# Miniprotein binders against Enhancer of translation termination 1 (ETT1): the designs that were tried, part 11

Target 1, 377 residues: Enhancer of translation termination 1 (ETT1), of Yarrowia lipolytica (q6c872)
Amino acid sequence: MAKRPLGLNKANKSKKKKLDSAEKAEKAVAKEISPENDESAEPAPALTLDADEEDDMGQLESLYKNWTSSERDSPRILHGVVHECDSLLQKAKGEGLPARFHEIYAASLLDLAEFADKKKPVKKKKVKSDDVAPETSDMFVDAALERVETGLEQYPEDAGLLFVKSRALKQDIDEKMSAVSKEERKETAKKMISQLNKILEVFKLAQKHASTVTPAQLDVVEELIELSGALESVVKQSDISETTLVACEKFYNEILASEKDENTVKKAHRGVGTCKMIVADSLLDLLDDDDEDNDDTVELAKKNLKAAIEHFQKSETDEDGEFMVTLAETMIQYGNLFETESDDQKKWYGEAVKRLRQAQRLGVGKYDEMILELEDD
Below, E stands for the ipSAE of ESMFold2; O stands for the ipSAE of OpenDDE; V2 stands for 0.75 times the mean of E and O plus 0.25 times the DockQ between their complexes.

## First folded at step 3 (miniprotein)

Design l17 (from L1, 23 letters changed; at its last look DockQ between E and O 0.38; V2 from the best seeds 0.00; counts 0 for: pae E 9.8 > 1.5)
Fold by ESMFold2, look of step 4:
Structure l17 (fold): chain B 377 residues (1-377), chain A 98 residues (1-98)
Amino acid sequence: as target 1 above (377 residues)
Amino acid sequence: SDERIDELMQKLNELLDRIEQLAEKIEELAKEGDPETVEELAERIELLAQLLEYLAEMIERLSEHGSPEEVEQLEYSIELLEFAIRLLERKLEELSKE
């Protein structure tokens, strides 16, 4: 009779935001546990006597590594990386720079976009920067696209440049969607949807030339999955998002067939599970009291939720409380599709409660009220 | 494995026939239907045909070195394609009643 409410779409948005915030907090705590004062004077490229000052790319790599290993909470290091890139361009007159230079430059510009305003209205008679217009996130993404294409003109099969291109193309869709008026969003989203599979194909080409991918590089495919959901909500063309989602699921399954790195395999399992969970959510949103296909739709949703749980369980770790919540929500949604008070429903609610309690012990959320509802007889 | 692959290929051929029938119904609807609606439905059918070709490619690749788990995942993808086709068939049936 009564199905417990499930905020799957809200949980997906909260999971993404909470995961990003938890990763930043985790890095901050790790930084504090092993601070600079815990170690004798740490040699830096500029401080060591063994540093080759004519190795400009070595110095650029060191600056970029400093950024990628940092908490990434301030653009200061990125401005240093870009300044060094500008200096190298001036010295070489733009000639003969390696593919890695273009990769770092474009990636740094993409990272800078995260610190910039989307679009800022002109302040009435309060502009404090001397005649300098604020740099906006779309300007950084456009510059990154120009940089990566310049690099690909010289190195058309470079895996690093192709990986950055896939990131830049995905971020460009985000910028174009955020920049248009409400009335133009549907038309713009329809145009952008045609690019989703093309972005995945750029990513696959990068993988072909690299022979493998890192878990961090797979973030682009995860973001394509989420972007597909966001564009679907604007356009309301479910068959288009399902096409992209199936392509992403196929990609992750190919990763599972060939990759051996434990972290990459776990991320691929999470990718397949997420695709199946989104399909199930879309199917359940289609339920209509007068539709003769409801039983078939529910059965297909059950199949996808069961498969999602199986993949999530293969990727579960004792350290990721945010993912325990995601898995628990999926288990609750699956349990909701069984008869009220059935043994199967109670089983899956019990599995969800175990994970919610573990997440609370890891400091992720407070679920006492939800646990009470799930354990109610 | 081979038996399951043959069943998937047969299913995909059935779905192809249904997509072709949808295309024929869209051409008939174009004679009297709203041009904007007809163009949108034609675009959706083209996307389904592209997905079908993609799944057919996967069946061929899995027939030589696919795992049972990969075949099961492909089965779910084909079921999703069938659902999308059924949705369009329902929409065309509703439009033909008007």
Scores: ipSAE 0.006, ipTM 0.418, lowest interface PAE 9.8, mean pLDDT 75
Fold by ESMFold2-Fast, scan of step 3:
Structure l17 (fold): chain B 377 residues (1-377), chain A 98 residues (1-98)
Amino acid sequence: as target 1 above (377 residues)
Amino acid sequence: SDERIDELMQKLNELLDRIEQLAEKIEELAKEGDPETVEELAERIELLAQLLEYLAEMIERLSEHGSPEEVEQLEYSIELLEFAIRLLERKLEELSKE
């Protein structure tokens, strides 16, 4: 019985959901300015905030909270936040604005990049001069970087600004990788590794100056892990992820040591589990050279997978089908490292089957074939 | 157990010595090496040193009331860090021969 890691997620559904959200967001922004539009407008989350709206910063915080508390599927609120930032900047003239102003402004510009059109590598079309210069994803990322640097010139040790800088630099790498041809991809990725190391230094500095945990900080950690894995897959270098994962795991463990909020604790456990799972994958990739019998590497991979499973189980819920697939995949990888038909292998394959069946009941995917294979001794 | 914690602390000190040796080797490569590569390696070493300090603090905290599971988690983290240091040592050896 030889079984490979699952990896059967429906990436196309995630892309379609994101595109549908972007389309709804663009329509919502267009309708926001219209004085009379009695058509069914659905992306209007009802939020109650206790924010002080008397002063300019209190009002801006209230607007931004509407975005961070929403499903983040409409850019309507973000355009409102950016417009308010532009107004405050004009009102302030030469007077300094607080670090938080620059943070909100930069973060909003960065988040808008996800709703904007991508700059295509090859598009040799003749366009009229009056139709040129549509806003693109890379333009929003560049604007966010300029804004965060302006804030850091005045507030060089502000944790919030440093975290936003880390996110903006990560998205800059994503934009550069998306814009390059397949022939140039590997060479570009090699250049991006040095940029990733600079991002990690900014993230490290942000951690040192952070006083409280926020959801935005957890988002940065997840994005850094995703980027390091993507770069590793292109250049086929396992050491990229190790450096990033150790830094990110440190952050999650600090949350686990101090945080009392159950949802934040569960998210941190999932984060640690993901870091350990990726480390195990990297270790197992070193075994592709079948000429070497590396028992030590297999044992280290087992330890990391076992730890990943334990952290994932501490964050397990019956309602998250996608997470059940991730947990099942980790259990299958762990089972694969035991002797064929051993009691240990049967145990972990059995646990994986339970999670796959639950994921199917929740409508995440279809795993009948995989379940059949795992149940055959 | 107390003995296992002492062993982990001793391993951590060994890794810290190895990091110091790597820093000296990078300083040597800085004289004739590619500036970008040297800067990248120096950044990795600083990050690894900070993670060693973090693990040392965790071991001190868990010397009292530490569960076997928590001690095992620290052991995994230390072995991962040793793996990262070993890869970096290998990388520097390759670069010194070019």
Scores: ipSAE 0.011, ipTM 0.413, lowest interface PAE 9.2, mean pLDDT 74
Fold by OpenDDE base, look of step 4:
Structure l17 (fold): chain B 377 residues (1-377), chain A 98 residues (1-98)
Amino acid sequence: as target 1 above (377 residues)
Amino acid sequence: SDERIDELMQKLNELLDRIEQLAEKIEELAKEGDPETVEELAERIELLAQLLEYLAEMIERLSEHGSPEEVEQLEYSIELLEFAIRLLERKLEELSKE
């Protein structure tokens, strides 16, 4: 197998034009920090700067910890983190910054993209040349990717940078799928499924260089699996997403084999369960009234849904009402694959109803109609 | 337990032969096919091969200390690998008719 070196070498020539775009995003982020005197802004929670870290990086870590420990409802703290990153970048003249600097800066740009306006599909209106296009979420994702690549040029085996790269590549798919026309959506989704495999390879490389996987890094994998299922539903070609789902299942099973932290183990069980659920959905979407393999496909879907339920039950908590709904939906789907009014169907509908009633008690949704339908069958 | 593990190892060997045949067909398609399609199919085969290797390592581990539940889960992962191979076979047959 001749490993043709994939031509990552072409990125080097466009360096000069992209720097002007990142420097514009940096300068525009710096301009929106102009405090418009809206008197109603609650005083920023006093940044308990642990006072004595004379280290510029210790101050950045403290600011980023304050963001990550916040409700994350306002970009105000996050703008402070990005402003400190810009200040450090200017002071260092872009040289001698640690891997962790590039990680925090790229992660903070990705978090800013969530607060930014989504790029609207460009109807060919002649934008007059003088309208500064508003900063859109895709610009923050592009800036985060550029920052991570700059870090990885210096620190190619840094696990933190590789995890942030995986997150940034996932978010770049979300941006592309949001910006695409309805006509190009299927073709773009097919291309994005091929990028999921590349994200997973970056994630495996990150894991290989990490001593432990963090809960926040597992959330990126969960979002990757959900994105795989969402892209599959657009393509209606399970065949491409299944390889990604199975590789994610492998990843979680490796965590389950190695990890002893209860929360990491619960998240890994949730992840395996989600992979199994999406595989079952993809199998059921392949059913064709004229296919002789339908019975085998239904039995394989039943096996995957059963396994999903077993993994979800190992990750179930009495306080997570949203996850109780997901588990109930999976139990309903599994119940639907049994004979109508069978003891097995009634059992699984009865288990779903318990979770739906618990979710309602936690204030998650209203399922009274669905509960009635599942009890009347 | 040992007989069930031997059956699973036999199934993985059959699936390996199918993956190798798919790899040969993709190397043939690479001469005349669309380069983007060939790259996509090659990435899929590489993932299927990596999965098969993992499942083989799992069988070896489970042969020494596996629970019945872990063996059942391994069977489901092998059935899923077989399904993914079958879909890729169908895809290559479609592309060979165009």
Scores: ipSAE 0.022, ipTM 0.481, lowest interface PAE 3.7, mean pLDDT 74
ESMFold2 (binder alone), look of step 4: mean pLDDT 82; pTM 0.807

Design l18 (from L1, 19 letters changed)
Fold by ESMFold2-Fast, scan of step 3:
Structure l18 (fold): chain B 377 residues (1-377), chain A 98 residues (1-98)
Amino acid sequence: as target 1 above (377 residues)
Amino acid sequence: SDERIDELMQKLNELLDRIEQLAEKIEELAKEGDPETVEQLAYSIELLAFALRLLARKIEELSEHGSPEEVEELEERIELLEQLIEYLEEMLERLSKE
């Protein structure tokens, strides 16, 4: 008898599950911002701020700015933002909402994932029940992706939406990798490598259409580098780490060529420095004590570490003691490539000691033992 | 010995794949006129050249104790990869004259 192929039924089922997850996440947010009484319904403090616009978008922007300017430790502000977005959707009968609306809505749903319960690892005999918790992090990520796609259908070249999409796709990889069983980890990682390549394309498109880039929008780039290493450790035949590193360094260099915001430029310099360090580490891993060509590899590693130090110095501030430690560690690594007790080694160990002492004065940590070790060498 | 030769052949195949990817990126750069990737591509080619040089030394070490037929195949592949890297360097040099 004529039964439909399981594959066809499975495809329809997968689409329905994704839509249901997004809907449940939106409902969960609505419930959270619906208090038990009027007194507990007090919205975020940002609602009392003066806005240049008296329109609905001006109010939403003011509320969202309170979140982005805060310590980001209270989900109440995000619940307020999502509630305002839901109200604007109901009010916008016959009118299109701007790209910024979809961006704020999607970003808020994505940020709520950090406060939600994590999806537990999938067990071989686990059956999906009707009692699946509606407030899981993967449901918020799915809702954010659906909102971004809705916005991109109307505004396909909007940089803000494309940046949020890249961040949401990265979070989706994190959710899927944390939820997968040990037996399925390698196959899931292979699929996630394909998604990571898609993220690189989305980010490139976002930068192409962006007039300016914020430090927060650039955060995903370092996360992609870290993620590529984690995925390659599972799928050892992949070159995803190198491919990602090359693309990410290019993203940072595009910021350095065009961006005027001091904080974004400093973040890009730190990013390039980190890329140069990763390369130096990879070059040093190729060294073999029996190889006569080690000198060429060491010189290339020195070149990359020197470039890393120069980029890090351009992002250094007198108050950033934690970063002074990172810079000091890079200087030590560079010094280690020179002949023992050489003038060059002593110079770079000395520069590292200077940064470590500055970090101690700023209260970042205690480095007396490390300083003693560097001074004895 | 057999296991070591297989590992070296696998590494050479990985380098060939990376060279092919770089060739495509250089062609994309030529087509789309994005000069800001020139330095990064030059650097990637430099990394491949050094990785190939290290593998060449490992094969030279095995030439006295390995199978002559297998060593000859590895040496031929290294020669091919070296020529491909030189070609990529020439392509990038032409693009840098923008």
Scores: ipSAE 0.000, ipTM 0.174, lowest interface PAE 20.5, mean pLDDT 74

Design l19 (from L1, 21 letters changed)
Fold by ESMFold2-Fast, scan of step 3:
Formats: structure tokens, C-alpha cells, sequence
Structure l19 (fold): chain B 377 residues (1-377), chain A 98 residues (1-98)
């Protein structure tokens, strides 16, 4: 199967390249908006292609913007973005592509991992991610890491690429933990723990070169905290999450001291609150009926939970129903540490009920049974 | 909101007319070759026509029981479909020149 030979007609080649690029983007969009979507009575997902540009990077940015501005619940736009990236890479050959190209390509591959099937059995014929299109979640993560490293070779201090690298490294840990046998799980977890601080270092380097950070980019730090707890439960060691929590909390406090963007500040407050909540949970897990230090432990847990609630309240918005549930759960946990039917317990259960009712109004879930249990008749 | 609903219905009808024009152009291009590309465009145009008809039904429901928030959501969705139709019109214009 021989393709048409490359000619030396520069003007005709450039014009055809632009038309082919637009046609390929359109094919990707059309493929994603297949008749299969007619199975749903829901309105068609919104698609916008900003076509004021006739340059390749402008078209790619428009396609990617449709993904980042969407509900991110369908891989259709992502497949379109990746297809356009493949097209641009093929057409560029020896030409240098900007850091932003590698960033969009890597980020899209990484996001596709969430929609892909889990790793196939090892007995299947060996498929290399460097000579085949990704099909499983681990292959998409590997492809994303390969792409971001390719970009960083040319643009080693690019903040965008470094942010994507930190996110891809975190997802790589998730994939590796999901893929290992029960016999290997503990040893793999031990290896992954050592990577957590390295991921935070990559993120800090990205922030240094960016001089600022968005709320979405801070998600990696929050996910590192959650992952450290999960790994601790597998390894059954009590100090792993504490080391990661201290490092992440310190970083969030540095963000609070320097950042001016309200949304980033709110996200950092959520991060500090989560760290405080996890510390309180760890303290409560140490409670032993035979231990005379229980009163001191409970009081320390109360201090951490109250600090968590205060930070969470500084980050609260009337539109984030999922966070209202998290805040309500923290308030319930705090209320549980007070004397039964005390004014303090009633206060915090009441505050939790308010958040649960608002979360229900926002469509997050149904909490009627929990609300009844918290309300004293 | 009644005025907004009337405006949405008018915009929807305009978009349906534009989709019909695109369908006619794609049928014409099918006679000049490139059948796979033409098939994909025809399928996309058909899908958009169905989406606009679904929104027409939803607008009728809102005229009886709709909230301002639901009207705003439909306005945004119709606006995005208009942008996609503009993109397809531009794409078909380029294809017709080659």
C-alpha cells in the first residue's frame, strides 16, 4: 500500500495540508457523532469548532477547548483531538511542533485512559505502546507519559508539560496498583510510595515556571493525599500518609500565602481541610478502650476537625453539591465527638443537614434517611 | 420567558433550514466523488437534524412548565449547535471548491 509521493509544490502542499487537516477534524467529529448516539433521548452533546483559524494549531486548540468546556463524560471529542494530533504529527515529519501541541496530545491521551477498558490478560500477544494505538487504560497512560517526555526533551521548563507529567505519573501509579496480583500488591505499594514525593516535586517545578496554578491543576496534590492513604492501607504501615500529608499541607499553605486567584485559594483551603480531616480520622482510629490517653486524642481530633470545617467553609460555594456532602460528613464526624443530645452536637448535625438538603436540590443524591437520623424528633 | 421561548423557536427553525441546505449540498458533492467523506458528512447532518427536532419538543414543553434556568440551558445548547452548523457550512464550501 504505497501513499502518494510527497511533491515539492510548497504552495499546493500547504493549501492541501490545511484542507486535509480541517477534513480530518470534521471526520473525527462526524465519527464521534455517530447514529449510535441516537439510542439516547438526551440532547446531543454540545460541539463547537472555532474555525476563525485556518492554521493547524488554532484548529487543535478549538477542538481541545470543546473538551475542556464540556461535561467531560464522553470520549468522542478526545478521539477527535488525538486524531488531529496524529494528523499534525504525520504532516510535520521533521518540523518542530510547539510545547502546547505535546501538552494537548499528552493530556488527551491521559483523559482517554478514563474511558478505556482495563489492562488485558498478559497471555495476549505482546502489544507495544510505541508501535500500536492505545486500547486499554494503561496503554493510554503510557502513551501520555511518552508524549510528555518527548515534549519535555525540547521544552524542559514548560509549565504546561510539567503539570501534565505530574498528573500522568499519578495515574500511572493507579494503573500499576490495579494491574498487580494480590501477591505482588504490598511490594508494588512500597515502590509507589517513594514516587509520591517525586510527583509533588514535579508539580512544584511546574508551578515555579508558571508562577501561578489553577484549581484544576491542584487536583493532583489532592489525589496524592488520597493515594497515600490507599497505599498505607495496603502496606499496613502507619506513617506513610503522615509524611505525604505534611508535605502536601505545607505546599497548600505556601499557595495560600502567595496566590491571589479566588478559585485557586478556595481549592487550597479544601486541600488543607482534607489534610486536617485525615489527621483527625487517623487519631480516632487509634482510640482504645484500655488507653487512658483517649480524652487527649479525642480533643486533638476535635481541634483538627474544627480546623478542617473552617477551611472547608472558606472554600464553600452554593453550586458544588458534591463538596457539600463532604463538608456535611465532616460536620457529622465532629458532632459525633460531643455528648449525645448536647447543644454542640445538635448545632453541627443541623449544619450538616443544611448542606445535605442543598446537595439533594443540586441533584447529587438522596439523603432523606440520613437527614431524619440527624434530626432529633 | 415567553419572548425568549419564541426567539428560541425562531432560531431553531432557522437552523433546521440551514441543515436542509447542507443536506442538499452534500448530495451534490456525492456525485463528484469522495464517497466515504460524503457519507460521514451526511450522517453528521442527519444527526444534527434529529438533535434540533428533539430540542423543538423540549422548547414546547418549556413553554408550558419551564424554569428560567432550563430556558438558559437550551439557549446555550442551541448556540453551540449553531456554531457547529457554521463550521460544517465552511467545510462544505471548501470541499466544493476542490
Amino acid sequence: as target 1 above (377 residues)
Amino acid sequence: SDERIDELMQKLNELLDRIEQLAEKIEELAKEGDPERVKLLAMLIEFLAQSLRYLAEKIEELSEHGSPEEVEELEQEIERLEELIEYLERMLERLSKK
Scores: ipSAE 0.000, ipTM 0.098, lowest interface PAE 26.0, mean pLDDT 73

Design l2 (from L1 with K40E R43E R46E L47Q W50Y R54L K57F R60L E61R E64L)
Fold by ESMFold2-Fast, scan of step 3:
Structure l2 (fold): chain B 377 residues (1-377), chain A 98 residues (1-98)
Amino acid sequence: as target 1 above (377 residues)
Amino acid sequence: SDERIDELMQKLNELLDRIEQLAEKIEELAKEGDPETVEELAEKIEQLAYRLMLLAFKILRLSLHGSPEEVEELEQEIERLEDEIQKLEEELEQLSKE
């Protein structure tokens, strides 16, 4: 046994994310369907408005901040933001609204898509006030795209709007992929690859015009990496994610060069490390298929794994057990590339064991067999 | 390196637009054209699109860890793709006149 399993923590993270998304959707449906389920004082989401704000945009920012600082598991705040945006549109008349207005409006419409019914409406009883409102997730994505384009007509170089556009275009691909039959999925995915290139172009333009980066904008990067991986798995082409990974890594590195916020810096380090680890995983897959190792491939894998470890170490915390498993897995992969029983291999296996033991203390799985194997020398 | 990589990506975007125009012309030709010829041309367009995607992946990988020599080799492959796209554009233009 020379190599340890790849993707141990990635599988756990993917599972958790899918379960969390399903729970959010179920909660949203339950709240919409059960208005008669009276249980005393049903706690409404806490909304904190800045009473000292002097303008309409300040009030809108305060409402939106309540959403971005929340657990994002209820659409109630988003409906409030959209309602305020509609009010400001009616008030605007001959006056232009700022880029930030269109950004918040589009982002809120896009986020509402996650809570909406994915079924296409068939014949529905007409409701006077709802005839023009989005009702399904794809309709919310379409509304978000329309809103961001309206903003970009007035503010074509606004980074915030361009980032929201890239997110909305990514979600549009997800909606189209979810709507097709299993038989059509591969052909649809092939068409979506060309759309991915267009998204990357918009993302690069957004990056060029960005003056500040928030943790929320880094979520766009993670979503693009996930999308590229999903498309790659469907069409079974080995390099689709590489285009996205390198663009995203460049973005993270630019953040590291300019940003001072500790949380943003840690998230960017984790992002670079993840990009490096995914590249290394691809290279290691090539090694697994070869009967004999290519020295150049081994050295490139070592370089990427070492860089991943260094970035991960700059982002690790004592409380994140799932991340400790990711770091440990990276260390094991790196150790595997050294000669058996060498000092270097023992060092990196030892560092991995420390993280695995801490992950177990935090309740993230059981790794006793793996630890024993790593310490067997 | 970054400037050279950005230039190559811009070139690929230009070639992607040309491939999309070819796809649009094929859809129009499909209404009146020979089904066998339309299928052959559609397959060629799909192959060109796939090669463009592969080149985009290689460009971005080289920006992570690539030599100037490897970038030069990629530039030559992009030139070859452009030549093939141009030949197909000429073929489709000729077919539209018949």
Scores: ipSAE 0.000, ipTM 0.142, lowest interface PAE 15.7, mean pLDDT 71

Design l20 (from L1, 20 letters changed)
Fold by ESMFold2-Fast, scan of step 3:
Structure l20 (fold): chain B 377 residues (1-377), chain A 98 residues (1-98)
Amino acid sequence: as target 1 above (377 residues)
Amino acid sequence: SDERIDELMQKLNELLDRIEQLAEKIEELAKEGDPETVERLAKRIEWLARLLEMLAKRIERLSEHGSPEEVEELEQKIERLERAIEYLEKLLERLSKE
């Protein structure tokens, strides 16, 4: 590849570093798929291409679908997707490619970051990492951000690109927080709060322009809630997690008001339930055995736990044993706030027992002692 | 680090054992103690047990994929729960002696 002329401006230097990183990441992906490794070019899983989708974008969609429908535990499919994106970019010869091209390309680069080494050596689980890109994870995140911005220059209101941007910006925070020394951690976290607020705005814009939202596009919302708590712990500020939680609950409620896709609606219900659980946990953490206001706090916690249960039940399926345990735990917490041996306590303990027994039947774990305690109480 | 996650899991199991001991003590106090006080304490013990079980799932998830920040948050939350359990242990000891 030809060497580019260098700018002297700080912005040009930063852009040059990101472009170099992107080109290096793309070249590393191409190297992984090289003919030198052509012993068994077996696709894993087997790829089914629709004969009616002979156009370039249709073929790319089919390849990407193999990744999104897989367990996402092997980078091999992602390397194939990125290679196809590189091929299409070369065929285009500077012509406009659709927003979906930039979306798939950026998303694939971002997903490859999870399989890449950190700047510091990171031990990888043998069952989850059979193959890794030689580039570092921060370089893949930078490449993804550059690709999504390239797409947004041409398609500034594309919801798909905006959703990928929110996910890439969140991953950028994770990379920056992982890379800093203990001494720099608090100052870096303060800067990341500003970026978190930017992510919330980007996600809001993505929802505004989206006609539909997939469950995968909604994943970042839960991650933002968790991130806000982590940043608050480092900075010791009391408002960032609360502000983020309010914004994220609003995102979920917008899905519930407008979305038709059953899977996305179920995910939004689980999201709202989780938000209500976090509020209830915070309220119960404030309980003091001698506090005269405990009754009011308990009643507010009950309201939030009841709302959590209702939302969780709207997302309940008969096959998700892990979620049945989560729902049962919420029901037990709620039941514990009622008078001992009351009809309400017995009702919610009974509902919890049903979920725990079903979870056991699905092989999730053993809850015999817990069931016995709930039935005897 | 993996060491910190292992330490969190060990601490969590220690706190689960302690909460089981508190549940046994509250059952003994139910025979002779003030019913309202016993009921309030039993509810809090059950709530803390459920919270520890929820944290166990978060630690399991963290052992597969998690940031140092998430580990630090869980360390702080477990430390707060340890203090709550210690307070209940002292309170139940006082009530048993009357």
Scores: ipSAE 0.000, ipTM 0.161, lowest interface PAE 18.3, mean pLDDT 76

Design l3 (from L1 with E39R K40R R43L R46M W50F M53Q R54M K57E R60E)
Fold by ESMFold2-Fast, scan of step 3:
Structure l3 (fold): chain B 377 residues (1-377), chain A 98 residues (1-98)
Amino acid sequence: as target 1 above (377 residues)
Amino acid sequence: SDERIDELMQKLNELLDRIEQLAEKIEELAKEGDPETVRRLALKIMLLAFRLQMLAEKIEELSEHGSPEEVEELEQEIERLEDEIQKLEEELEQLSKE
């Protein structure tokens, strides 16, 4: 009589899925490196390996560094990283690999999802006996999650693995929301809210065990704020976005208290500023509806916008034109809350004009008409 | 006179409605449009909306007392904003067809 699968049977099924995912990733690597593909493919960027041939982990780190220091617009380096990970896994027979190995492998699989086709809600097309199903982004996300869990079984408190897990869980929500039918979207979004809370806890645990946090690791915090807003719009529950925003601002402030890396600190300041700006926007939306508390709401909005500006200014660089436009927009919103033609309004409009002119000089859009309106009429 | 003030209020409300329609069109353009262009247009609409709100306050003040010269200056300002809104509507119409 057939019984439900024992743990051993589930392990065997998970192992087969991992093998299938790894084989597909390896075939993708072979395809990118193939001489036939080289005839029509764009030239791969030059790669330099600084490690000795006998230092397997050093070679992997060097190869992965080529990806993290690149513009990340070509999957070729990632395919090379995954291929090297597969080779090391076979050589070690799954034993003695450090947490960093599992982190690099999982992160590379996750990044490859960005270059893969999205899963379609329709069943596979039956055309010919030689037809094969296309490789999809959800398969790479699933492979990344299995790899990070394998690493966490051996290294449950490794910050690097926990950061990759939080990013992979966020991407898993995106894949599930993209794959679901329009009719099932609201029901699926309700289930994803619980997953969102798990991501926040995983990130919090990662931060607790981290000695340092990189700017790239902080990307997930901004993505969680955006995701919470998207889910809230589908399920129409206003507290989800607010709860996520409060938690994310707290994470950014903890980074500001502990980190010494200038790039991470600047990114955290941008994060706090964005959180303050979102709060101010919500308050300003209320302003039009409630004339009774208008003065108090305006004062609170001013406080949040001023805090946003201060945090944004601490993250300014002379070369980031797109961010200068964001800062200018915040300054204009703040200036709009002062009396017309007041010294305060003129000051903040003037500061906004300086950023718009610099953004324009850096090739970001054209703001001549906006500047004219801000300076006079 | 009171008639000129009523005409200015009517015109201002018309321009506010047009700004709201432009904001909706920018939201639609944001789905597939050039991000830099969308951002520039959104910022421009914010400023025009702000200017119209400030003019509404000035019209309210002039409705109690105001010189013919002040009313004429306000009429010219509203005509200037109408021209800016018209130009923005034409730009968005061209972008939606591309």
Scores: ipSAE 0.000, ipTM 0.343, lowest interface PAE 12.6, mean pLDDT 76

